# Ledger of designs, part 3: VHH binders against Tyrosine-protein phosphatase non-receptor type 20 (PTPN20)

Target 1, 254 residues: Tyrosine-protein phosphatase non-receptor type 20 (PTPN20), of Homo sapiens (Human) (q4jdl3r159to412)
Amino acid sequence: IMQEFMALELKNLPGEFNSGNQPSNREKNRYRDILPYDSTRVPLGKSKDYINASYIRIVNCGEEYFYIATQGPLLSTIDDFWQMVLENNSNVIAMITREIEGGIIKCYHYWPISLKKPLELKHFRVFLENYQILQYFIIRMFQVVEKSTGTSHSVKQLQFTKWPDHGTPASADSFIKYIRYARKSHLTGPMVVHCSAGIGRTGVFLCVDVVFCAIVKNCSFNIMDIVAQMREQRSGMVQTKEQYHFCYDIVLEV

## First folded at step 1 (VHH)

Design L2 (framework vhh_lunsekimig_d3)
Fold by ESMFold2-Fast, scan of step 1:
Structure L2 (fold): chain B 254 residues (1-254), chain A 125 residues (1-125)
Amino acid sequence: as target 1 above (254 residues)
Amino acid sequence: EVQLVESGGGVVQPGGSLRLSCAASGFTFSINALYWYRQAAGIERELIASISSGGDTNYVDSVKGRFTISRDNSENTMYLQMNSLRAEDTGLYYCAKEGYYDSSGYYPLDAFDIWGQGTLVTVSS
């Protein structure tokens, strides 16, 4: 397992980050050295504006799994985030972080505070329809309305709240249930998955989701191959050796 | 060592003005986006205003037209000019810089240093 992670880390993946490094786009990045590849970034609107997000397609046993891996939104990127969700017809957002962890701002609160007051953005209005607080994650149901067209879209956000500030969860069970619920909730478009940077916990989620689908279909899978596919589309997916080991630990518990 | 220090808070009458300052040290100020947060009693901390490295600004609706965020890169200082103050503007005001990932970790090592100690603004008659 250590040798596999080392091989992934040592792999030279030529790719350009020109869009994310443009001066006008620097303030749109939560972390300056975590950027989408130009070839797989998610373009916004007719002008193909920038957001720190990557399309991720994973192939296993002839099945294709489609995601958007993205950072936790910033105040300045909330409109961009909802534009991305609507333009890609995504119905599920998996948020694998709290807004603040260990005093660090991981993600801005990019959704409405209450059921009574919608979030007013430049181009969108987001309504919180209902929510359910469970032991390990929160389910929020949103209606997103585009102001210019009147187009509305239903989105389910699933926030995993029990990832520890350091390391990985001691128990795989809670995260397994979370991922299974997210997959069952998926209907349209790529599943939008984010943590703070959109590579570490996000990478673990994508890997485990594909593996569970493979197990259900009695198909073979290879964790190293799945992570390698992700890394070709977004740099650094599955950030640490501990996260990589956690992928194996979760799979063995299924 | 990264440090952000807020100042300029005080007691002011409704309709009055205050100018807050955030003095920065320990990082390259000119290339960082900077933020003002507010925490009122019994309410979670909320983002009020942001300013990019290039000078682009964003505000929450409740302060638009009343507050102006600015920066002085030569002095490593960010400001929040607060006009037409209301009782609802009462709270602790914090400045912050954007998070930074480096090869040493998957998030900033000195996370608490991006939050200053805060400066108290009280709008009261």
Scores: ipSAE 0.000, ipTM 0.196, lowest interface PAE 14.7, mean pLDDT 83

Design L3 (framework vhh_lunsekimig_d3)
Fold by ESMFold2-Fast, scan of step 1:
Structure L3 (fold): chain B 254 residues (1-254), chain A 123 residues (1-123)
Amino acid sequence: as target 1 above (254 residues)
Amino acid sequence: EVQLVESGGGVVQPGGSLRLSCAASGRTFSSYALYWYRQAAGIERELIASIYSGGSTNYVDSVKGRFTISRDNSENTMYLQMNSLRAEDTGLYYCTAGPEDYGDYVGSEFDYWGQGTLVTVSS
């Protein structure tokens, strides 16, 4: 399977990153070299403004799976993030990181801290309605209100908190339960999936989700094909050979 | 520094009850979210129950309806009332405290831990 990962790394994919490389958008990228393709980026509003996010469509056995893969929001992109969620009518956010890991900021705290105090943004107000802290992940229920219209949208955020600072989880079981719960929670729009950069752990999540759906439908699947499809739509999906191997390990566990 | 001391553990028959206490020294609890964790043999430490400064509570599914978490800020103490105990509840019970302002950290990531109190449920 390391041979498969090497083959994926060596693929020359035609794609431009012009939008992400614009000087005005530099501060909107968590990592300078991890950018969305122009052809698959998620445009914001009528002006098609920039956010570091990509539409990902994966086809397996004639079924299409639709996601948004994105970086962990920055302080400067919180409004953009919630705008993206609302404009795409997404009801599930899968967050596969803690805010800080190994002393390094991986994702800004883009949601309200308490049930009493909503998060006040320029264009939105985000209310935490309730939450559950489980062994492997945290479930948060939000109401997102657009200030100009008063329109409200319900969003469920699922934060996986047990990914190690380096490598992959020793126990695949916890991540399997997390992904199954996320799929069960999905109702509308693309599922929004993020980690820090939006390619590594995010890629693992997308691959495993598609595989589980294939298994439920008694369909064949091919991990290399699934990852190749992702990489055509967002560069570097499934970031390391260890993450790629973990996709196989998880599948064999089921 | 904050020191947390758990007490109330012991040996009990299946179906029995125990009340655990967690007392803090060095700081007050009033602004903290408080958590009970369990470490069973061969199983990773897991969150059992939480209580926030405002009084809201959460429980892991396996203990809902059997365990009750409470706090007394004036005594700087937190409690876990455990009813209808099962063999699977056997383990070391730890308390931890974290500020709500730090967001929704998992308790295992907090710096303030006690030494634990052992709960043994017969067979």
Scores: ipSAE 0.000, ipTM 0.110, lowest interface PAE 18.0, mean pLDDT 81

Design L4 (framework vhh_lunsekimig_d3)
Fold by ESMFold2-Fast, scan of step 1:
Structure L4 (fold): chain B 254 residues (1-254), chain A 125 residues (1-125)
Amino acid sequence: as target 1 above (254 residues)
Amino acid sequence: EVQLVESGGGVVQPGGSLRLSCAASGFTVSDNYLYWYRQAAGIERELIASITSGGYTNYVDSVKGRFTISRDNSENTMYLQMNSLRAEDTGLYYCARGTYDFWSGYSTEDYFDYWGQGTLVTVSS
């Protein structure tokens, strides 16, 4: 497993980060060194404006799995985030982090905290219709309205709350249940998946989702190949050897 | 030779301001990742603000818009400007140097080369 992760780390990847490195986009990156490739970045609107997000397409056994891997939104990028969700007709957001972990800001509150009052953004209005608090994750149902057009879209956000501040979950069960529920909830567009940076826990989620789909379809799979495909489309997907090992650990639990 | 020394703590009334300093020796502040941590009585130490070698800053939500982290290369010192102080901001403030950008997610370790001794901030009438 170590040899596989080392081989992935040593692989020369083509790709440039020109858009993310533009001075006007500096404030839009949560981490200065975690940027989307120009070729796979998610463009916003007619102007193809910037957001720190990448399209990820993973192929296994003739099936294509389509995602957007993105950072946890910043206060300054909340409008951009909801624009991305609406423009891509995404109905599921998988959030694999709490807003603050170990005193470190991982993701801003980009949704309304109350059923009574919508979140008023520059271009969008987000209504929290209902929510359920489960043992391992929180389900939130949103209606997102674009102010200029009146266009609305239903979005289900699934926040995984049991990832430890350090390392990976000791028990794979909770994360497996979370991923399976997310896949069952998916209807339209790419699934939007984020943690803080949009590469570590996000990469683990994408890998495990593809593997479980393969198992259900009685298809073969290769974790190294799946992670390699992700890394060609967003740099650093599956951030640590421990996260890489966790992908294997989860598979062995099934 | 590497050393971090905090100063600027004191007693201030609610709504007041304080500027904390972290004087560095044995290294250059502009070349390192630097952090401000806070510890209140009975509460775990929490990260308040960070600044990377590239100058990017991050803040915990409770201080965002009120606190500003900065550095002065000529003084080789990092600062935390604290405005609109609240009773809840009372605590011991620590300056720390990290080898990796903790905010980048590359390190899951709470690994700091050096910590200062701390400076006490009390917000009371």
Scores: ipSAE 0.000, ipTM 0.100, lowest interface PAE 21.5, mean pLDDT 81

Design L5 (framework vhh_lunsekimig_d3)
Fold by ESMFold2-Fast, scan of step 1:
Structure L5 (fold): chain B 254 residues (1-254), chain A 124 residues (1-124)
Amino acid sequence: as target 1 above (254 residues)
Amino acid sequence: EVQLVESGGGVVQPGGSLRLSCAASGSIFSSYALYWYRQAAGIERELIASIDSGGSTNYVDSVKGRFTISRDNSENTMYLQMNSLRAEDTGLYYCAAVTYTVRYSGSTLTYDYWGQGTLVTVSS
């Protein structure tokens, strides 16, 4: 398993990060060295404006799995984030982080703070309709309204709250239930998946989701191939050897 | 799937008190926004009290200061404490829950669950 991760790390993937490195876009990146490839970045609007997000398409056993892997939004990118969700007709957001971990800000609170006060954005209003607090994750139901058209779009956000500040979860069972619930909730568009940088825990989620779909369809799978596919579309997916090992550990729990 | 069952209705004298309960079956009670409605003879059903999943409450003016809505998520139960009851409070009391909204065929559908109602009579 160590040799597989080392082989992935040693592979030099062609790709350019010109958009993310533009002076006007630098403040839109949570981490200066974690950027989307130009070829797979998610463009916003007719101007094709920038957000730190990548389309990820994974193929296994003739089936295609489609995601957006993105960083945890910054205060300055909340509007961009919701624009991305709406423009891609995404109905599920998987958030694999708390806003603050170990005293460090990992993700801004990009949704409404209460049921009474919607989040006012440039082109949208986001209403928190209800939420459910479970042992390992929180389910939030949003209604997103386009100001210009009055059309509404339902979005389910699933926040996994029990990832430890260091390492990986002690119990794979909690994360397995989380991923399965997210897949069952998916209806339209790519699934939007984020943590802090949008590569580490996000990569683990994508890998395990594809593997579970393969198991359900009685298809073969290869974790190294799945991770290699996502790394060709967003640099550094599955960030650490411990996260890579966790992908195998989770699969063996099933 | 959720069922709501009201209880606690009855006959009470003017100025008396009564506590209604609404018990829910199902896994998502804590995520619901919960409501009490009432319906008097010849009058349409009216919203009298609400409590959201965060515990924020709202009341119609006619019951404000007399009625208190509360919820116990551990018991999957919502309550309506009614004090200083008046003849005009007589009616069928319904609990309701709103769970979530989905987009379906270009339209927005909101899922609501309703109880069967419990009768409150304020009479001498």
Scores: ipSAE 0.000, ipTM 0.086, lowest interface PAE 22.4, mean pLDDT 81

Design L6 (framework vhh_lunsekimig_d3)
Fold by ESMFold2-Fast, scan of step 1:
Structure L6 (fold): chain B 254 residues (1-254), chain A 125 residues (1-125)
Amino acid sequence: as target 1 above (254 residues)
Amino acid sequence: EVQLVESGGGVVQPGGSLRLSCAASGFTFSYYDLYWYRQAAGIERELIASITSGGSTNYVDSVKGRFTISRDNSENTMYLQMNSLRAEDTGLYYCARELLPYEGDSSGWYAFDVWGQGTLVTVSS
């Protein structure tokens, strides 16, 4: 199992990060060394502006699973984030982090703080319509309104709140339920999945989602192949050997 | 028919006690983690207590030591014993079954969970 992770780490993947490394885009990256490939990055608007996000397409048993893997938004990239969600017609956001972990900001609070006041952005207005707090994750229902057109879009955000600051969740069962609920909630566009960097916990989520879809369809699957497909589209997907092992642990608990 | 039915709510004085019941039918009760939620005026519906299929319990800080969740698998019933009730405990109390999307009978807005209708608890003088 660990030999598989080492083999993945040793693969020499060709890819360029020119867009993310442009001086004008450096402040848009949460981590300097975690960047999207030019070939798979998510362009914004007609000018194809930058956001630290990658399209991820995973094929298993003839089925294609389509995602956007992205970093936790920064204060400076909140408007860009909602633009990405709207332009891709995404209805589900899976957020696999708390805003603050271990005293460190992992993701800016990019949604309204209450039902009473919408979040006012440069190009968008985000309304929190309702929310439900569950034991391991929070469900938030948003209406996102584009100011220039008045067009509105319904978005469901699912925040997994019980990932430990170090390691992996003590209860694989809670994360399984979270992922399956996210899949059931999906209607349109790629599913937007993020943690802090958009590669570690995000990679685990994508792998497990594909595996569970395969199990439901009585199809074969290969975790190493799924992770390899992800890594060709966003560098470093499934960040640690512990996260890789957790993918196997989760599958064995189905 | 998969169903959860709450009962036991009522009006009590501060410092009083109530025992809520959640009667389940239409599924294998012992397999599921079960929850008590509370909806108070102006507050979002919040999880206050949980009990796993194995019997492990959890509580929010505000009710720890005052509330006790339990289950009787032979009777397909979950309980919430509420002692030393405060005005802040006033609200609608709901029981809920753990999300099981794989085998879930999901077809609507709240298809991820099986919820009861709620039982009202009022703590007032």
Scores: ipSAE 0.000, ipTM 0.135, lowest interface PAE 19.2, mean pLDDT 82

Design L7 (framework vhh_lunsekimig_d3)
Fold by ESMFold2-Fast, scan of step 1:
Structure L7 (fold): chain B 254 residues (1-254), chain A 127 residues (1-127)
Amino acid sequence: as target 1 above (254 residues)
Amino acid sequence: EVQLVESGGGVVQPGGSLRLSCAASGFTFDDYALYWYRQAAGIERELIASISSGGSTNYVDSVKGRFTISRDNSENTMYLQMNSLRAEDTGLYYCAKDIEWLGSGSYYNPDYGMDVWGQGTLVTVSS
């Protein structure tokens, strides 16, 4: 496991980050050194505007799994985030962080907190229709309305609330249940998956989702190959040896 | 050590005014966007106002025209002027700053960072 992770770390993957490094886009990055590759970034609108997000396609046993891996939205990028969700016809957002962990802001609160008052954005209005607080995650149902067209889209956000401030969950069971529910909820477009930077916990989620699908289909899988595919499309996916080991631990539990 | 210290909260009647202050230390104040959040009992913490390093401001609709965020870079202090207060403005008010820049040319574990929250100041709008 350690040798596999070291081999992944030692790969000198070519890739350009020109869009993310443009002066006009610098303020749109949560972390200045965590950027999408130009070749896999998610363009916004006809002008191909920037957001810190990457398309991730993972192939296993002839099946393709399609995701958007992205950072937790900033106040300045909330409109961009919802534009990305709508333009890609995504119906599920997996949020693998609390807004605040250990006193540190990990993600801006990009959705309405009240059933009575929608979130008013420049181009969108977001309504919270319903929510359910479970032991390990929160389910929120949104209607997203584009102000210019009046079109509305249903989006389900699933927030995993039990990731520890340091390390990985002591029990894999809660995270397995979360991923199963997210996959079952998925209907259209790529699944949008984020944590704070959109590479660590996000990478773990994508790997485990593909592995779980392989197991259900009685197909072979290779964790190193899955992570290598992700890293070709977004730099640094699965950030730590501990997160990499956790992918294997989850496989043992299921 | 990064510190944000809120002050100025208190009890006020509907229609009244309060001015909150957030005193900052331990970082280069001018480089960061700053935020005011509030949390009411039984409600998730919400962002109510922001101010960029360049002075651009944003507000949630419920406070637009009533609240004004400002910053004094020479004093390392951010303010929230609250006018025409309503019962629904009652809550604990926090100031916050963006997560620190975490290096160049290498990726960073997002599970670590610097504290970006103050301890909060209580605002009660009651009769």
Scores: ipSAE 0.000, ipTM 0.165, lowest interface PAE 17.0, mean pLDDT 82

Design L8 (framework vhh_lunsekimig_d3)
Fold by ESMFold2-Fast, scan of step 1:
Structure L8 (fold): chain B 254 residues (1-254), chain A 123 residues (1-123)
Amino acid sequence: as target 1 above (254 residues)
Amino acid sequence: EVQLVESGGGVVQPGGSLRLSCAASGFTFSSNALYWYRQAAGIERELIASINSGGSTNYVDSVKGRFTISRDNSENTMYLQMNSLRAEDTGLYYCATRYYQTSGSYRLPFDYWGQGTLVTVSS
């Protein structure tokens, strides 16, 4: 397993990060060294404006799985985030972090806090229609309205709340239930998946989702191959050897 | 249709040199990152060298200082100069590049591979 992770480091090819390194875009990155490749970045609008997000296509047994892997939104990128969700017709957001962990801000609160007061953004209005608090994750149902057109979109956000501040969950059971629910909830567009940087916990989620789909379809799978495919589309996917090991641990619990 | 064709493989003595070429047709190298992979018998294909559009290079430790990757966009060709060859360098060498095709709102990465060229280092 650890030998596989080391081999994956060699497959983490240098792509170009020109868009993310532009002076006008530096404030849009949560971490200066975690950037999308120019070739796989998610362009915004007709101007192809910048957001720290990557399209991820994973192929297993002839089946294609499509995602957007992205950082936890910043105060300055909330409008950009919702624009990305709407332009890609995404109906599911998987959020694998709390807003604050260990006293550090991991993700800005980019959704409305109450059923009565919508979040007013420059180009969008986000309504919280309902929510359900479960043991391991929170389900939030949003209506996102584009102010200029009046067009509305239904989006389900699934926030996993039981990832420890350090390491990986001791028991995979809660995360397995979370991922299965997210896949069951998916209807349209790429699934938008984020943590803080959009590479570590996000990479684990994508890998495990593909593996579960393979198992259900009675197909073979290879964790190293799945992670290698991700890394070619977004640098550093599955950030630590502990996260890589956790992918295998999850498979053994199924 | 994108095609990559390797050439320059052959048999050399330990300590010798060999230059591999990879010619592209059906599309132009201008902003693409380019890669050389090696596959030895019974071993998975491994990335040994890469070069981005700006000319920045990376190498696996076992070839660093001995191999040099380069590109010539005007000739639509990339190269791998191999010096101080060892028996362990024996294998099939593949060039590769990544192309992005739009499909609706998705940008789909497609890897294009050459057929491979055999390098044998034998005393």
Scores: ipSAE 0.000, ipTM 0.132, lowest interface PAE 18.4, mean pLDDT 83

Design L9 (framework vhh_lunsekimig_d3)
Fold by ESMFold2-Fast, scan of step 1:
Structure L9 (fold): chain B 254 residues (1-254), chain A 124 residues (1-124)
Amino acid sequence: as target 1 above (254 residues)
Amino acid sequence: EVQLVESGGGVVQPGGSLRLSCAASGRIFSTYALYWYRQAAGIERELIASITSGGDTNYVDSVKGRFTISRDNSENTMYLQMNSLRAEDTGLYYCAAGRSYDILTGYEDEYDYWGQGTLVTVSS
């Protein structure tokens, strides 16, 4: 298993990060060294403006699984984030982080603070319609309204709250239930999946989701191949050997 | 302090209806959000319906339009009205209670109370 991760790490994939490195886009990156490839980045609007996000398409047994892997939004990119969600007709957001972990801001609070106060953005208004607090994740239902057109879109956000500040969850069971619920909730567009950087925990989620779909379809799967496909579309997907091992641990527990 | 007791389970034919109740034996907890989970044999327990302290409801797609969750704080009771029942609805139904979200004082993401479960069988 460790030999597989080392082989993945040793592959130097030729990809360009020109958009993310533009001076005008520097402030839009949570981490200056974690950037989307130009070829798979998610363009915004007619101007094809920048957001730190990548389209991820994973093929297994003739089935294609479609995602957007992205960083946790910054204060300055909240409008961009919701624009991305609406333009791609995404109905599910999987958030695999708390806003603050170990005293460090991992993700800005990009949704309304309460049922009473909608989030007022430049181009959008986001309403929190309802929420449920479960043992290991929170479900939030949003209505996103585009101010210029009055068009509204329903979005379900699933926040996994039990990932430890370091390492991987002590119980794989909680994360398995989270991923299964997210898949059941998916209806339209690519599933938007993020953590802080959009590569580590995000990569684990994508890998395990594809594997569970393969199991349901009584189909073969290969974790190394799945992660390799991700890495061709966003650099560094599944960030650590511990996360890679956790993918196997999760799969073996089902 | 507070105990949750489910009732109303039973055997019903496809297309039939059942009403489940979840009664709190202790003090009223009007600030709690309330939930229905179900578990079928060989399948993991899943959340099927919820109701917040403010009365906002949510459902999984497979039961939306067929099931209705409601609460009566004066009776310390939550209900699940199940209509147009299908064989796939067979399982143990659990109620659970957790604290409502409050961003200023924090939030609880762990359930404080669980019921013991009530069996619903949909068969001919």
Scores: ipSAE 0.000, ipTM 0.094, lowest interface PAE 20.9, mean pLDDT 81

Design N1 (framework vhh_7nfr_2)
Fold by ESMFold2-Fast, scan of step 1:
Structure N1 (fold): chain B 254 residues (1-254), chain A 124 residues (1-124)
Amino acid sequence: as target 1 above (254 residues)
Amino acid sequence: QVQLQESGGGLVQPGGSLRLSCAASGFTFSDYAMSWVRQAPGEGREWVSSISGSGGSTYYADSVKGRFTIARDNVKNTLYLLMDSLKSDDTAVYYCAKDYGEDEYVGSTHFDYWGQGTQVTVSS
């Protein structure tokens, strides 16, 4: 397995990061060295403004799986994030991080915490309709309203709260249930998946989701191929050898 | 901004030794895994060795195990490759490469930046 991971690490992929490196866009990146490829980045609006996000299409057994892999929003990118969600007609957000881990801010709190008070943003108003707190993840139902048009969109956010600060989850079962629930919840547009940087835990989620779909359809799959496809569209998907090994561990639990 | 500068290459006889250095600047050196990659004449690039940001983990290609040692000095922002028992097959341009991300160990993604390379020639 380590040999596969090292082979993936050494692959020189074509691609430019010019948009993310523009001076005006540098403050929009959570990590200066984790950027979307120009060819697969998610453009915002008619002006094609920047957000640190990539379209990911994975093909397995003739079936295409469509995602947006993105960083955890910054205070300065919350409006951009919700614009991306609405413009792509996405109904599911998978959030694989706590806002703060080990005293470090991993993701800004980009949604309302109260049923009574919506989150007021520059271009959007986000209402929390209801929520459910489960043992290993939280389900939140939002109505997102664009202030200028009155357009409303329903979005389900699924926050996995049991990923450890180091390593991978002790319980493969909890993460399996989380991914299956996310797939079951998906209706429209690409599934938006994020952690802190949008490559490590996000990559694990995408890989495992495709594998589970393959199993359900009685199709073959190849983890190295799935991860290689992701890496062609967003640099560094599945960030560590431990995360790569965890993809195999999860598959064997099913 | 980010710069990687290799040095220490040269002509050496079979069985000889060489020490390559890579001076890094423009990023927090200790936060990133670093690698050595080589390219022989007319060939593609071949991974040689990697070291974690802390220096606690090292990895080697089977062709160089027991002969090469990768090391780093995080105070001096310098990566090293100590090459012993050199063979004619080790003739190549050697590049140092910076990994993506902020991982402490080998396991971060693709190389973000490459140096200009240093030529190693093993010949009598």
Scores: ipSAE 0.000, ipTM 0.117, lowest interface PAE 19.3, mean pLDDT 83

